VHH binders against Probable tRNA-dihydrouridine synthase (dus). Designs and how they scored, part 10

Target 1, 316 residues: Probable tRNA-dihydrouridine synthase (dus), of Aquifex aeolicus (o67533)
Amino acid sequence: MNFKKGEVILAPMASYTHSAFRRLCRRLGADRTYTELISAVGVLRNGIPMKLAYFTEEERPIHIQVFGSNPEEIAQASVVIAKELKPDFIDINFGCSVPKVLRNKAAGYMLQCPPLMGEVVKETVEALKPYGIPVSAKIRLGFEKDEVERIVEELQKAGVSLIAIHARTAKQGFSGKALWHRIKEAKKVASVPIIGSGDVKSWRDIERMFEETECDGVMVGRAALSNPWIFKEFKEKRDIEVGLKERMDFILEELSMMTEYMSREKACAEIKSQIVQILKGVPNSRELKTYIVHAENCKELVKRIEEAKERELLYA
Short names: E, the ipSAE of ESMFold2; O, the ipSAE of OpenDDE; V2, 0.75 times the mean of E and O plus 0.25 times the DockQ between their complexes.

## First folded at step 1 (VHH)

Design f7 (framework vhh_ozoralizumab_d1)
Fold by ESMFold2-Fast, scan of step 1:
Structure f7 (fold): chain B 316 residues (1-316), chain A 122 residues (1-122)
Amino acid sequence: as target 1 above (316 residues)
Amino acid sequence: EVQLVESGGGLVQPGGSLRLSCAASGFTFSDYSMYWVRQAPGKGLEWVSEISWSGGSTKYPDSVKGRFTISRDNAKNTLYLQMNSLRPEDTAVYYCARETRYYSDLGPFDYRGQGTLVTVSS
């Protein structure tokens, strides 16, 4: 098992945590990364989606996250991925509750049946033994009812090696407050490392989550999109002021890296959502944000990003 | 917390038009792509349209392209669907939905409203 107590981890976020962003967060001090969500059925029918599964050695330790509704299909897809890509972990998503996923009785829907979650993990663990790749799970507190202790117990019996807990129920989505005390209670019944997540908004929140929950690792989600320097801030125990030039340099480096696994045209379209997120850290940036993301093509997008860097220099 | 409230549904004749609205609250509306999805009686959820956070990009399946137009007013936190040349097969409950950051293919959303019924019948 390659987990070290005290790790600070980049959460899987669909459309955002592709290879380029994971690499940049690793350089800034993230200890571990997860791919975006990959459909087990999709892998079995169409092969591995390399836009989602592509990774470099710099991103290790890496968890390739899979989801599905059927233990046999998840195990089979995990073997295909393990054999071809040799990730550090296969991670099983039991937290996603978007309507399409729920309609197919997959991922977060399975929180309603902890024994079935155990069956998924057990079959995947057994199938992966020849490849020596451990299984982790990313869960929520429950579907509608909080039953995190029961869920943790079932996954441990099945052979899971690591559990990340988003301290909300699936039905809660992102509403309300993450219940950190429930991570602490889950830790009491855990025999495997527990990673806490939910409402981590600053490097001081990372410290607070370790102190309040006694978890073994902390996972940072949305806050890393506007402030990927949060990992460096935590390692150095200081606030880092990041100007517009540094934020735009980050985007340009990310865009360059994205072309390793997608076309430049697609990369320029996809990066716009990350530009929106990183500019949230810049006061009075709504007009600038709109200007940049309304670029009609790649050449114009890069030009507008470069202009943003120059304008900060003129006013500094 | 997050709320999405649809309105504007009703009974309309084939060839008619309706405009649906969705009032959003509890989040920064302008930071999210938005969707309209529908569910016909006895069938699954079907994606109808998508609009980017700024309104600068829209997408439609072939079944509604040229007939339906999605738009948004970020100052009012409101999403719209203009439906023209309605057909009996457009009969469904229509839902407003917010994008999710944790799912990237085939209808990625984390919240939807209660829906508004659209019936197209003579």
Scores: ipSAE 0.000, ipTM 0.122, lowest interface PAE 18.9, mean pLDDT 87

Design f8 (framework vhh_ozoralizumab_d1; at its last look DockQ between E and O 0.02; V2 from the best seeds 0.00; counts 0 for: pae E 18.7 > 2, off the site)
Fold by OpenDDE, look of step 2:
Structure f8 (fold): chain B 316 residues (1-316), chain A 123 residues (1-123)
Amino acid sequence: as target 1 above (316 residues)
Amino acid sequence: EVQLVESGGGLVQPGGSLRLSCAASGFTFSSYGMYWVRQAPGKGLEWVSEISYSGSDTKYPDSVKGRFTISRDNAKNTLYLQMNSLRPEDTAVYYCARGPSYEWLRDYSFDYRGQGTLVTVSS
């Protein structure tokens, strides 16, 4: 599906934005989703990691996100994915700043060489022509030096169809303040739609970003983890108070969906990180969080989650 | 605290009928599937009936199918078991049990149950 101006998108986040979470966010009003990072080399060596790539129609339009360091490998992996899974977009990640990824000269590391980024996109675009799948890119302002205009221009020349910009450098990671004005400047040189991202913490911030940067879409990351209802809040232009019960129900639903593409044991292990996030919105939940995440097995975890759900009702 | 209180048990002749009730408290009754289980003397727990959270779906083992009917009133936080055509082999302590909210968790059923009510079927 083609990008539409005004979309609010769920940002890709490693270990969080798996199918279940994406689906739930779509239900809450997210307009578009991205998969977690998938290694191009991994795809070529071991096949498509379905835990990461699995998606349902409910999640569309969906971008399958690929990263690597070699243009040919990225293109080849993208073809494999396109042929098998037929996503709406293949997204090339040029923004991840995780040390492990950077050490492999991939993702955010590539921001140091815009021409190489262009080569990656060009080869991928060409390779995907037979499949009719467009290529998007997720970028930062630069590796260390802000060169966002240059990067945008390079990617456009290469045939990118959509660019998401996290308004930080790779070196900054998630520290400091996102520079929204740089998104605005990037937009001025862009002929393709621009998605803005960084320091979007509320539905009001979403509105503000649209207004201040004139971006075509807004990507919400960390704020969606603690408040996936942010999408609904934006759609309805109001604050939504979500209690403990509803949050726990969200977790249980997510956990249930996760079992579609991973073992129960793995799901129970992974959901704990989401529990930590979603409880950030609940006052005085530190002890509860600790109690739940220290469950020894799935049975105990579910019991503790359910107990938490009922606790609100008892104290309401 | 989750509480389940069974009632309605007693002595009945073969072919007779009983209606069991279970009063639930301490949790959102309408959010959970509910079960009846029974334990006969010298035997383990046996699943007797299941009803979904909404009451739309019910399940029975072959041993009681056609004779027992599970129902619920979510407004009253009450679970029921209508037992017809009772047999001596139905003699057991009957327990009301709370199930999980989701089907994939059904293997974790029966974590919460009451003290039970004794049903004795004898001539």
Scores: ipSAE 0.130, ipTM 0.613, lowest interface PAE 2.0, mean pLDDT 93
Fold by ESMFold2-Fast, scan of step 1:
Structure f8 (fold): chain B 316 residues (1-316), chain A 123 residues (1-123)
Amino acid sequence: as target 1 above (316 residues)
Amino acid sequence: EVQLVESGGGLVQPGGSLRLSCAASGFTFSSYGMYWVRQAPGKGLEWVSEISYSGSDTKYPDSVKGRFTISRDNAKNTLYLQMNSLRPEDTAVYYCARGPSYEWLRDYSFDYRGQGTLVTVSS
């Protein structure tokens, strides 16, 4: 799938951006989605993790996100995924810096060696040529030292088709502020589309990121968890007042979709974190959140969600 | 496919010098950080030196710092270790290694290691 300048994209977020959430965000106006992180070594040893890799046509264009530490294994895993699932893109994750990933010298750790990142992309691009599937990369500004221009140049030389930049270093995690001006500077050396990411909290921030950075797309992460309507707000250029009933209907639809690729019991357990996130957008909802997530079984959870649809929460 | 071939080892007197070389093939040498590691008889692997892909950054443990110098020639796909002021405790098989490696969760990390070259420091 061709990338269109001006796309607004749902960011990959572990434990949240599975198929159901991606589908619902697409319906609300997200232009593109990414799977959660998939281990290259895991694919080669155990096969494709369908809970993470499962997607429907509604989610296209879809990037299946792979990470690892070894160019040969990332390329091999990407071929396995490409043959079986035919995604629009294979995405190589160079941004994740959780302790287990860093111990294995994978993903965000590789930001310390831009030429090695280039080797990963080059081998994956070459391996995927028979399948006609392009490669994208999700990066940060650097590991500890900001060297985003060098990273972008190495990835372009290697044949990457699209780069998403979270405007922080790996060492920052989510601390401090995203340095949007660095996306603008990276764009100056870019010959491929650049997607900006970091500190997008409202639809107006999406507009500001386009204006301030001149990026080709904007990726929305954490803000979409509490407000998946942010995509619709951007398309319509207006604030959308979403009531408790509409938020609970969203959750019930998501829960229903989750049962396509996991058990009902697992879906009911995992949806609780999503309920906490979506209710962050509702004033005076702390007691309601606690009530719902403490449901002891799936039947009680659905009952409490249905009860919540009929409640009114007021400002103090 | 990926090959690392060390050379330059031999018998040397205490206080002497040796230069080790590692010829790399089967991968884009300039894209990888490189290591020298050693293994003395009956002991585990010990990290000796590390060099960035460009050669701009190098690291050494205190045991060899100031005596050993790692360098690389990316045009020749060759890694070097200049060893000065050699001591009997430097006696080991020296391996050229490519990093990073997921084999190691911590400590020393490398994807591939060469066949090694023996360095014996004795009178």
Scores: ipSAE 0.000, ipTM 0.209, lowest interface PAE 15.8, mean pLDDT 86
Fold by ESMFold2, look of step 2:
Structure f8 (fold): chain B 316 residues (1-316), chain A 123 residues (1-123)
Amino acid sequence: as target 1 above (316 residues)
Amino acid sequence: EVQLVESGGGLVQPGGSLRLSCAASGFTFSSYGMYWVRQAPGKGLEWVSEISYSGSDTKYPDSVKGRFTISRDNAKNTLYLQMNSLRPEDTAVYYCARGPSYEWLRDYSFDYRGQGTLVTVSS
């Protein structure tokens, strides 16, 4: 197993944590990355969705995250992925509470039945033994009721190698506060590394999570979208102020990398959501956001990003 | 710098065979899916074949299925296309291209491709 205590991890986030973003976060100090979630049934029907599964060696250690409702399908999809891509882990998503996923009785829905979660992990672990790829799991505290200790016990008995815990129930979504003390209680019954997640918004929160929960790693989600430098801030134990030019350079580099696994037109369309996120760290950016994201094509988008950089240089 | 260099094109009679090679450099070849695409005179780009990063999954359109075989040697950073039973309609410039999926080919906007090698099937 290649997990090191003290790791700070980029959380999987649909639409955002594609290869380019993961690489940039790795360069900024993230110790481990996860793909966006991938449907097991989708893999079996249509093959591996390379836009979601594509990664480079720089992104290792990499978890390819799978979700589904059927143990046999999840295990077989994991074998397909493992043979083709050889990730460091196959990760099983048990934490997604998005209505579409719950209606299909997948991911967070299974938190209602810990033995089924165990069955999924056991079958996947057994199927992956010939390939030497361990299984990790990303969970929440439970579906509506907190059952995190029982869930951890079922998963480790089934052979899971690493568990990431978002310290909310599936029904909470993102409401209320993450209950960090529940991560600490999960650690007491765990025989595998535990990654803590939920309400980590600054590098100081990363320190507090380690201190308060005794977890083995800390996962950063949405805060990394507006501040990918949070990883470097933690490594250097200081605030890092990042101006408009550096944020736009980040976007241009991300855009260039995205074209390795998607068309330029698709990359230019998709990068707009990341532009919105990264400009949240710029105090007076509403007009600029609108100007940039209303570009009609890739050439104009890049031109407007370059113009934003020039405006900072003229007045910095 | 990413480089893809095709070779092996030429003039052949209908029913003949050619083997195309593509030498890759400047990137980790074994981490990427690869394609062959072609452009016939006066036509747009056409997908010809796709191979996964490991070589375990290959795909072909009906126009070449059974006649063309894509393969790769990750130790030599080389992509191949074996073309058999060639027809005049196979006349085109053939390009090696880097990319992760078939969807990428539909846009014909993939970032890295070679200069191409001409295959002429005639007379």
Scores: ipSAE 0.000, ipTM 0.116, lowest interface PAE 18.7, mean pLDDT 85
ESMFold2 (binder alone), look of step 2: mean pLDDT 81; pTM 0.824

Design f9 (framework vhh_ozoralizumab_d1)
Fold by ESMFold2-Fast, scan of step 1:
Structure f9 (fold): chain B 316 residues (1-316), chain A 121 residues (1-121)
Amino acid sequence: as target 1 above (316 residues)
Amino acid sequence: EVQLVESGGGLVQPGGSLRLSCAASGFTFSTYAMYWVRQAPGKGLEWVSEISSDSGSTKYPDSVKGRFTISRDNAKNTLYLQMNSLRPEDTAVYYCAKYPDRYWSGEYDYRGQGTLVTVSS
């Protein structure tokens, strides 16, 4: 396996962690990346969604994340992806709890039945054996009830190679506190590497998670959207002050890279969410966010981003 | 202040070998993918090899695949290029390059003078 103890990893986040963002986080020190979640039934009916699945060698090790409600469909879709794209891992999402996914009894909903989670992993592991591609899982502590030890044990029995744990239940979403001590307890029953996740907001939190949980890797989610430099901060053990110019340069680089796997018009529309997120790290940026995201076309968007690079903020 | 200092070039006979080194400073070397690029007399820059920050991935164009090997030592902040079975067409100035942190591939941040490799019979 290509996992190394001590890795700091970019979490999968729908709408955000496409190829361009993953590449930029790798350059800033992320050790590993995950795609956005890909529907197994979508792959089987419509083929691989290249907007989500596209990756470059710079992003390796890359986990292509799949989700579904049915072991056979997840295994079949994983084979299609493995044959075509040859990722380092296929990752099974058992953590997503957005209402649309829950309604379809997929992903985080499956936390209610650990034996079924085990069946999904087992069938996917067996199906991928000819391709030599290992399976990882991204889980939560449970659906409503914390059952993390049971979940970890079922997945290990099924042949999973790596588990990332968001230290919340699916029903919590992002509410309340991530329960880091539960990652430590899960690690005690683990025979595979455990990646901790949840409430990592700074590079010091990455250090604390390693220290407090004894996990083998740390996954950074939402904090990386407003501060992708968190990976570099961790590697250098220092706070990095990132100005508006640097943030806008990041966005322009990301926008340019996005055109490798989507149209320019689509890229300009989609980057607006990233701009909102990265500007969360800039005090008193509400008016600037509004100004930029109301650009009516790509040319105007790029112009407004270039204007922002030289803006002086009163409180920054 | 990013600084990259290349060394190891020289005159070598066709079929010979050379090992290039690049000493990196001014940035956290272990967090960046690194490249080797070259410029032959009268030609533009040509990408030669790429290595991920953790050495887990390497890439080569067909022109050097099987003959050149890129490697790195993150503890020493050093990038290497092992060049075997050298050909006259490998004659070029070789530059190590940091994968840009805010720029596209094809925009190289190299601070050194490069190192000249001459392959002649």
Scores: ipSAE 0.000, ipTM 0.093, lowest interface PAE 21.6, mean pLDDT 85

## First folded at step 3 (VHH)

Design k1 (framework vhh_7z1x_3)
Fold by ESMFold2-Fast, scan of step 3:
Structure k1 (fold): chain B 316 residues (1-316), chain A 119 residues (1-119)
Amino acid sequence: as target 1 above (316 residues)
Amino acid sequence: QVQLVETGGGLVQPGGSLRLSCTASGFTFSRYAMNWVRQAPGKGLEWLSGISWSGGRTSYADSVKGRFTISRDNAKNTLYLQMNSLQPDDTAVYFCAKGYSYGEYFDYWGQGTQVTVSS
């Protein structure tokens, strides 16, 4: 199968993990990437949203992540995507619990009914069989109640090839601690690879998750936004001190890549959140963040980023 | 056109106090972090303290924690350093420095003001 034990993976994060960021993380040592969440019903009515689905060969293996509330629509949308884009995997999102998604009884809402999750996966697996594209699932421990063993068993019976587990319930969101021991327990009933996620904040945490959970892969989310070098740190087993110039070069390269799949104006607006995140890795940088993100147009934004690169760091 | 002018230096006895001022012009003072840096005779530069644009955050080198206090008056475009319990090894030229963050990224410096601690 298209998966190697020991992979370190960039998590899907809405508004952040578009093609440019995925490519840069791959260059820094991420082994696998996922698109942002794509609505199945949206694909069927309006066609594939290329802002979300766009990818390059550099991003492979690539999982195109879909969500919906209906097994038939998810399977049909997956076939449309598979035929046109030929991803390495179609991923079914069962973890997202933002209010709009829950109102539509989609994604994380479906954790309340593991048999329905199994039906979604089974129908998608069967529909994709002629195209040879496997199905993965991204889940949480449960909706309010932790039912991870039951969820894993239902998905395996349905023919899923790979499962990523965020070690929190949907209702928990990001509150409290990720329950890594539950990934270990899920692994005991698993017959497919399990990817662990939640509370991975450093390259040492990646090692610790492998050791403590015995999972087959580790997925890094929000820590990669402030430190995309975490993948390189893990591969090299060392802490990497990244200066302001390197961080700003990363942003400029990302901005350039974003214009392949969105307008320059949209790219300049959207990159501001990435700038806030990457500067979290720079102590005492709040004034610099404010200066850069208050640029009123794209030309001024690029100018302020270039100015930041010219600064000398004299002391800690 | 950016100017930073330090005043308030002088000769003091060990255990004494001094208050340094730095008057800024040619930029929007209230938008930038400000820093104090010193250079002792025959030594390199040492960062001492920094203050955020609003004055809401401060940072200090271990050598001056508890003895020196940084502050600013954005209405007067003025940065201050209150120095207490002065020691002979505090003898140095003291510079104010403009930056994007405190403790890093200095793009303009003043001429400096001499502080001598002896008796």
Scores: ipSAE 0.000, ipTM 0.151, lowest interface PAE 16.2, mean pLDDT 88

Design k10 (framework vhh_ozoralizumab_d1)
Fold by ESMFold2-Fast, scan of step 3:
Structure k10 (fold): chain B 316 residues (1-316), chain A 119 residues (1-119)
Amino acid sequence: as target 1 above (316 residues)
Amino acid sequence: EVQLVESGGGLVQPGGSLRLSCAASGFTFSKYYMYWVRQAPGKGLEWVSEISSSGGYTKYPDSVKGRFTISRDNAKNTLYLQMNSLRPEDTAVYYCARGSWYRDSFDYRGQGTLVTVSS
């Protein structure tokens, strides 16, 4: 088991936490990363989606996250991934509740039946034994009803090695407040490490989650998109003031890395949402955000980013 | 191109009032957060007030809260600071400052206007 108590982890976030962002967060002090969601059925029909599954050694420990609705399909897809890519963990997603996933009775939908979640984990654990790759799970407190203790017990009985808990139900999505005390209660029945997640907005919140929940690790999601320096802030126990130049340099480095696993045109289109996120902490940036994201091509996008570094946009 | 020109400073007795003005030019004033900052001789810059681009949000440190009022006239490209119940410790050069796109910082500052609170 390669998990150390006290780890601070970058959460998987669809459309954001591809290889480039994971590598940059690792360099800033994140201890562990997860890929975006990979469809088990998609792997079995079309092969491994390398845009989602691509990773480099500096991202290790890496969890490749798989989702589906069927234990056999999830186990089979996990074996395909394990053989080809040899991740540190296969992670089973039981937390995603976006409409398409729920319609297919996958991921977060399965929280309605903890025994089925256990069957998924058990079959995946057994299938991966020849490859020596452990299984982790990312869960919520429950689907609509909070039953996190039952879910944790079912998963550890099935052989799971690590559980990350987003302290909300699937039906809540991101609404309301994360119930951190429920992570503490889940930890009491856990025989495996528990990673806490939800409403971590600052490095002090990371400390607070460790103190209040007694969890073994803390996972940072949306706050890392606007402030990837949160990992460095936690390691150094101080607020880090990041200027516009440093934020734009981060984006340019990320964009460069993205071209290793996607076309330049696709990278320039997809980086725009991350530019919006990283500028959230910058006052007076609405016009700057609008100007940058309305660039019609890669050359113009890079030009507008460079202009922003020199504060040139405000004088146009 | 960007210019911020402060006026309205002077000598005032403790308990008195002053109104500072800042004439802005060379940029679209209505799109920026604006600040008043001050500096006593031999000390660093101290933030004393903040106003949003629309004027709908203002913020003050405890040292001046209830005594100072920041306001703006976007049609005239002018920023104001109404200072009441002035104290000797308010003595400083007061600067009009334009908010940078970096959080809680300034990219331009005027030449300043001296406020002396003394008997």
Scores: ipSAE 0.000, ipTM 0.114, lowest interface PAE 18.2, mean pLDDT 88

Design k11 (framework vhh_7z1x_3)
Fold by ESMFold2-Fast, scan of step 3:
Structure k11 (fold): chain B 316 residues (1-316), chain A 119 residues (1-119)
Amino acid sequence: as target 1 above (316 residues)
Amino acid sequence: QVQLVETGGGLVQPGGSLRLSCTASGFTFSRYSMNWVRQAPGKGLEWLSGISYSGRSTSYADSVKGRFTISRDNAKNTLYLQMNSLQPDDTAVYFCAKDLWSGYPYDYWGQGTQVTVSS
């Protein structure tokens, strides 16, 4: 559906960008969200994984990400998702390069064959026509060699409506520097909106990426985990100092929302990684992180989070 | 029974130094952040310094920053306050306090220790 030039978007990050986190980032000014990766084969064998696919109207526009190695399976899974959940976009992930995904010749592995990527997109676009749901793609510059122009051209020929580019090769993972100039060069061959991604660490980096690459949107990943207020900072063009109380309030709200789509026990276990990330924004928080994540059960975890909020009263 | 016992106070001349100690018992000292607070004659409580349960993070009130150093020895269950460049305005009863980290009340245990800065 409708994409507006200048959007700032929450990047999909496995284990982090579930519904609760997406909702909170939307409230803080993110314009668009993406689900975590959903296996096409998994959908076809076991049904839609609601822990990953669950979303609320507050998260729209929402892209449900699918990945796989086979055009027919990706298209079939996309139809199942489209019929049941009616997302704003189905996104096909061609950027994930974690070892288990690459072993199955899926996602980022497919960057080695742009014509196959085109086939995946073409079959998915055709299958989704009756449902009126467009297809987006999330890519990297290439697998080992940079061939982003060829990848963009193949996806456009196939009918993709939007492309997000992480300005690294799959082989780089997160090593080295994101090559923003390559996003600018990809934009020159693009007939669809291009979202830039990689090494966005502050709201000023969002501005810089728009200026340097001329992309149509900017996607924020890891920086949003320690500073979800980055979206609000960008909208207001100012640095926002966020104290420990506000960070712990964010976590408690997130934990509450997580219980809508998982058990309280699972939510308390899984939120610990989010707590580690959000406290990266707090100087000298090493002991606090250890204290909180060593909570043995959900009741103790909530108690320790509440205690951490009250720490600011003592130092006021 | 939680108990905190402050020692090390006394009479000192302006510009002098003192080291206060607080010995903790009745709780697992290494699990709680600790604080130093004082009360000058005719005034309310003033928070001076806090230290994390591990000792790696410290904070200071502007009135004592650069002059006082908080530290702890978890093996000895003891909290310290090294006070340098003492001024007449530092005259007060000094208390150590366990904070809200454990959900325990912000209470002062024992009598405190009197520090008097005069000639």
Scores: ipSAE 0.000, ipTM 0.093, lowest interface PAE 21.5, mean pLDDT 85

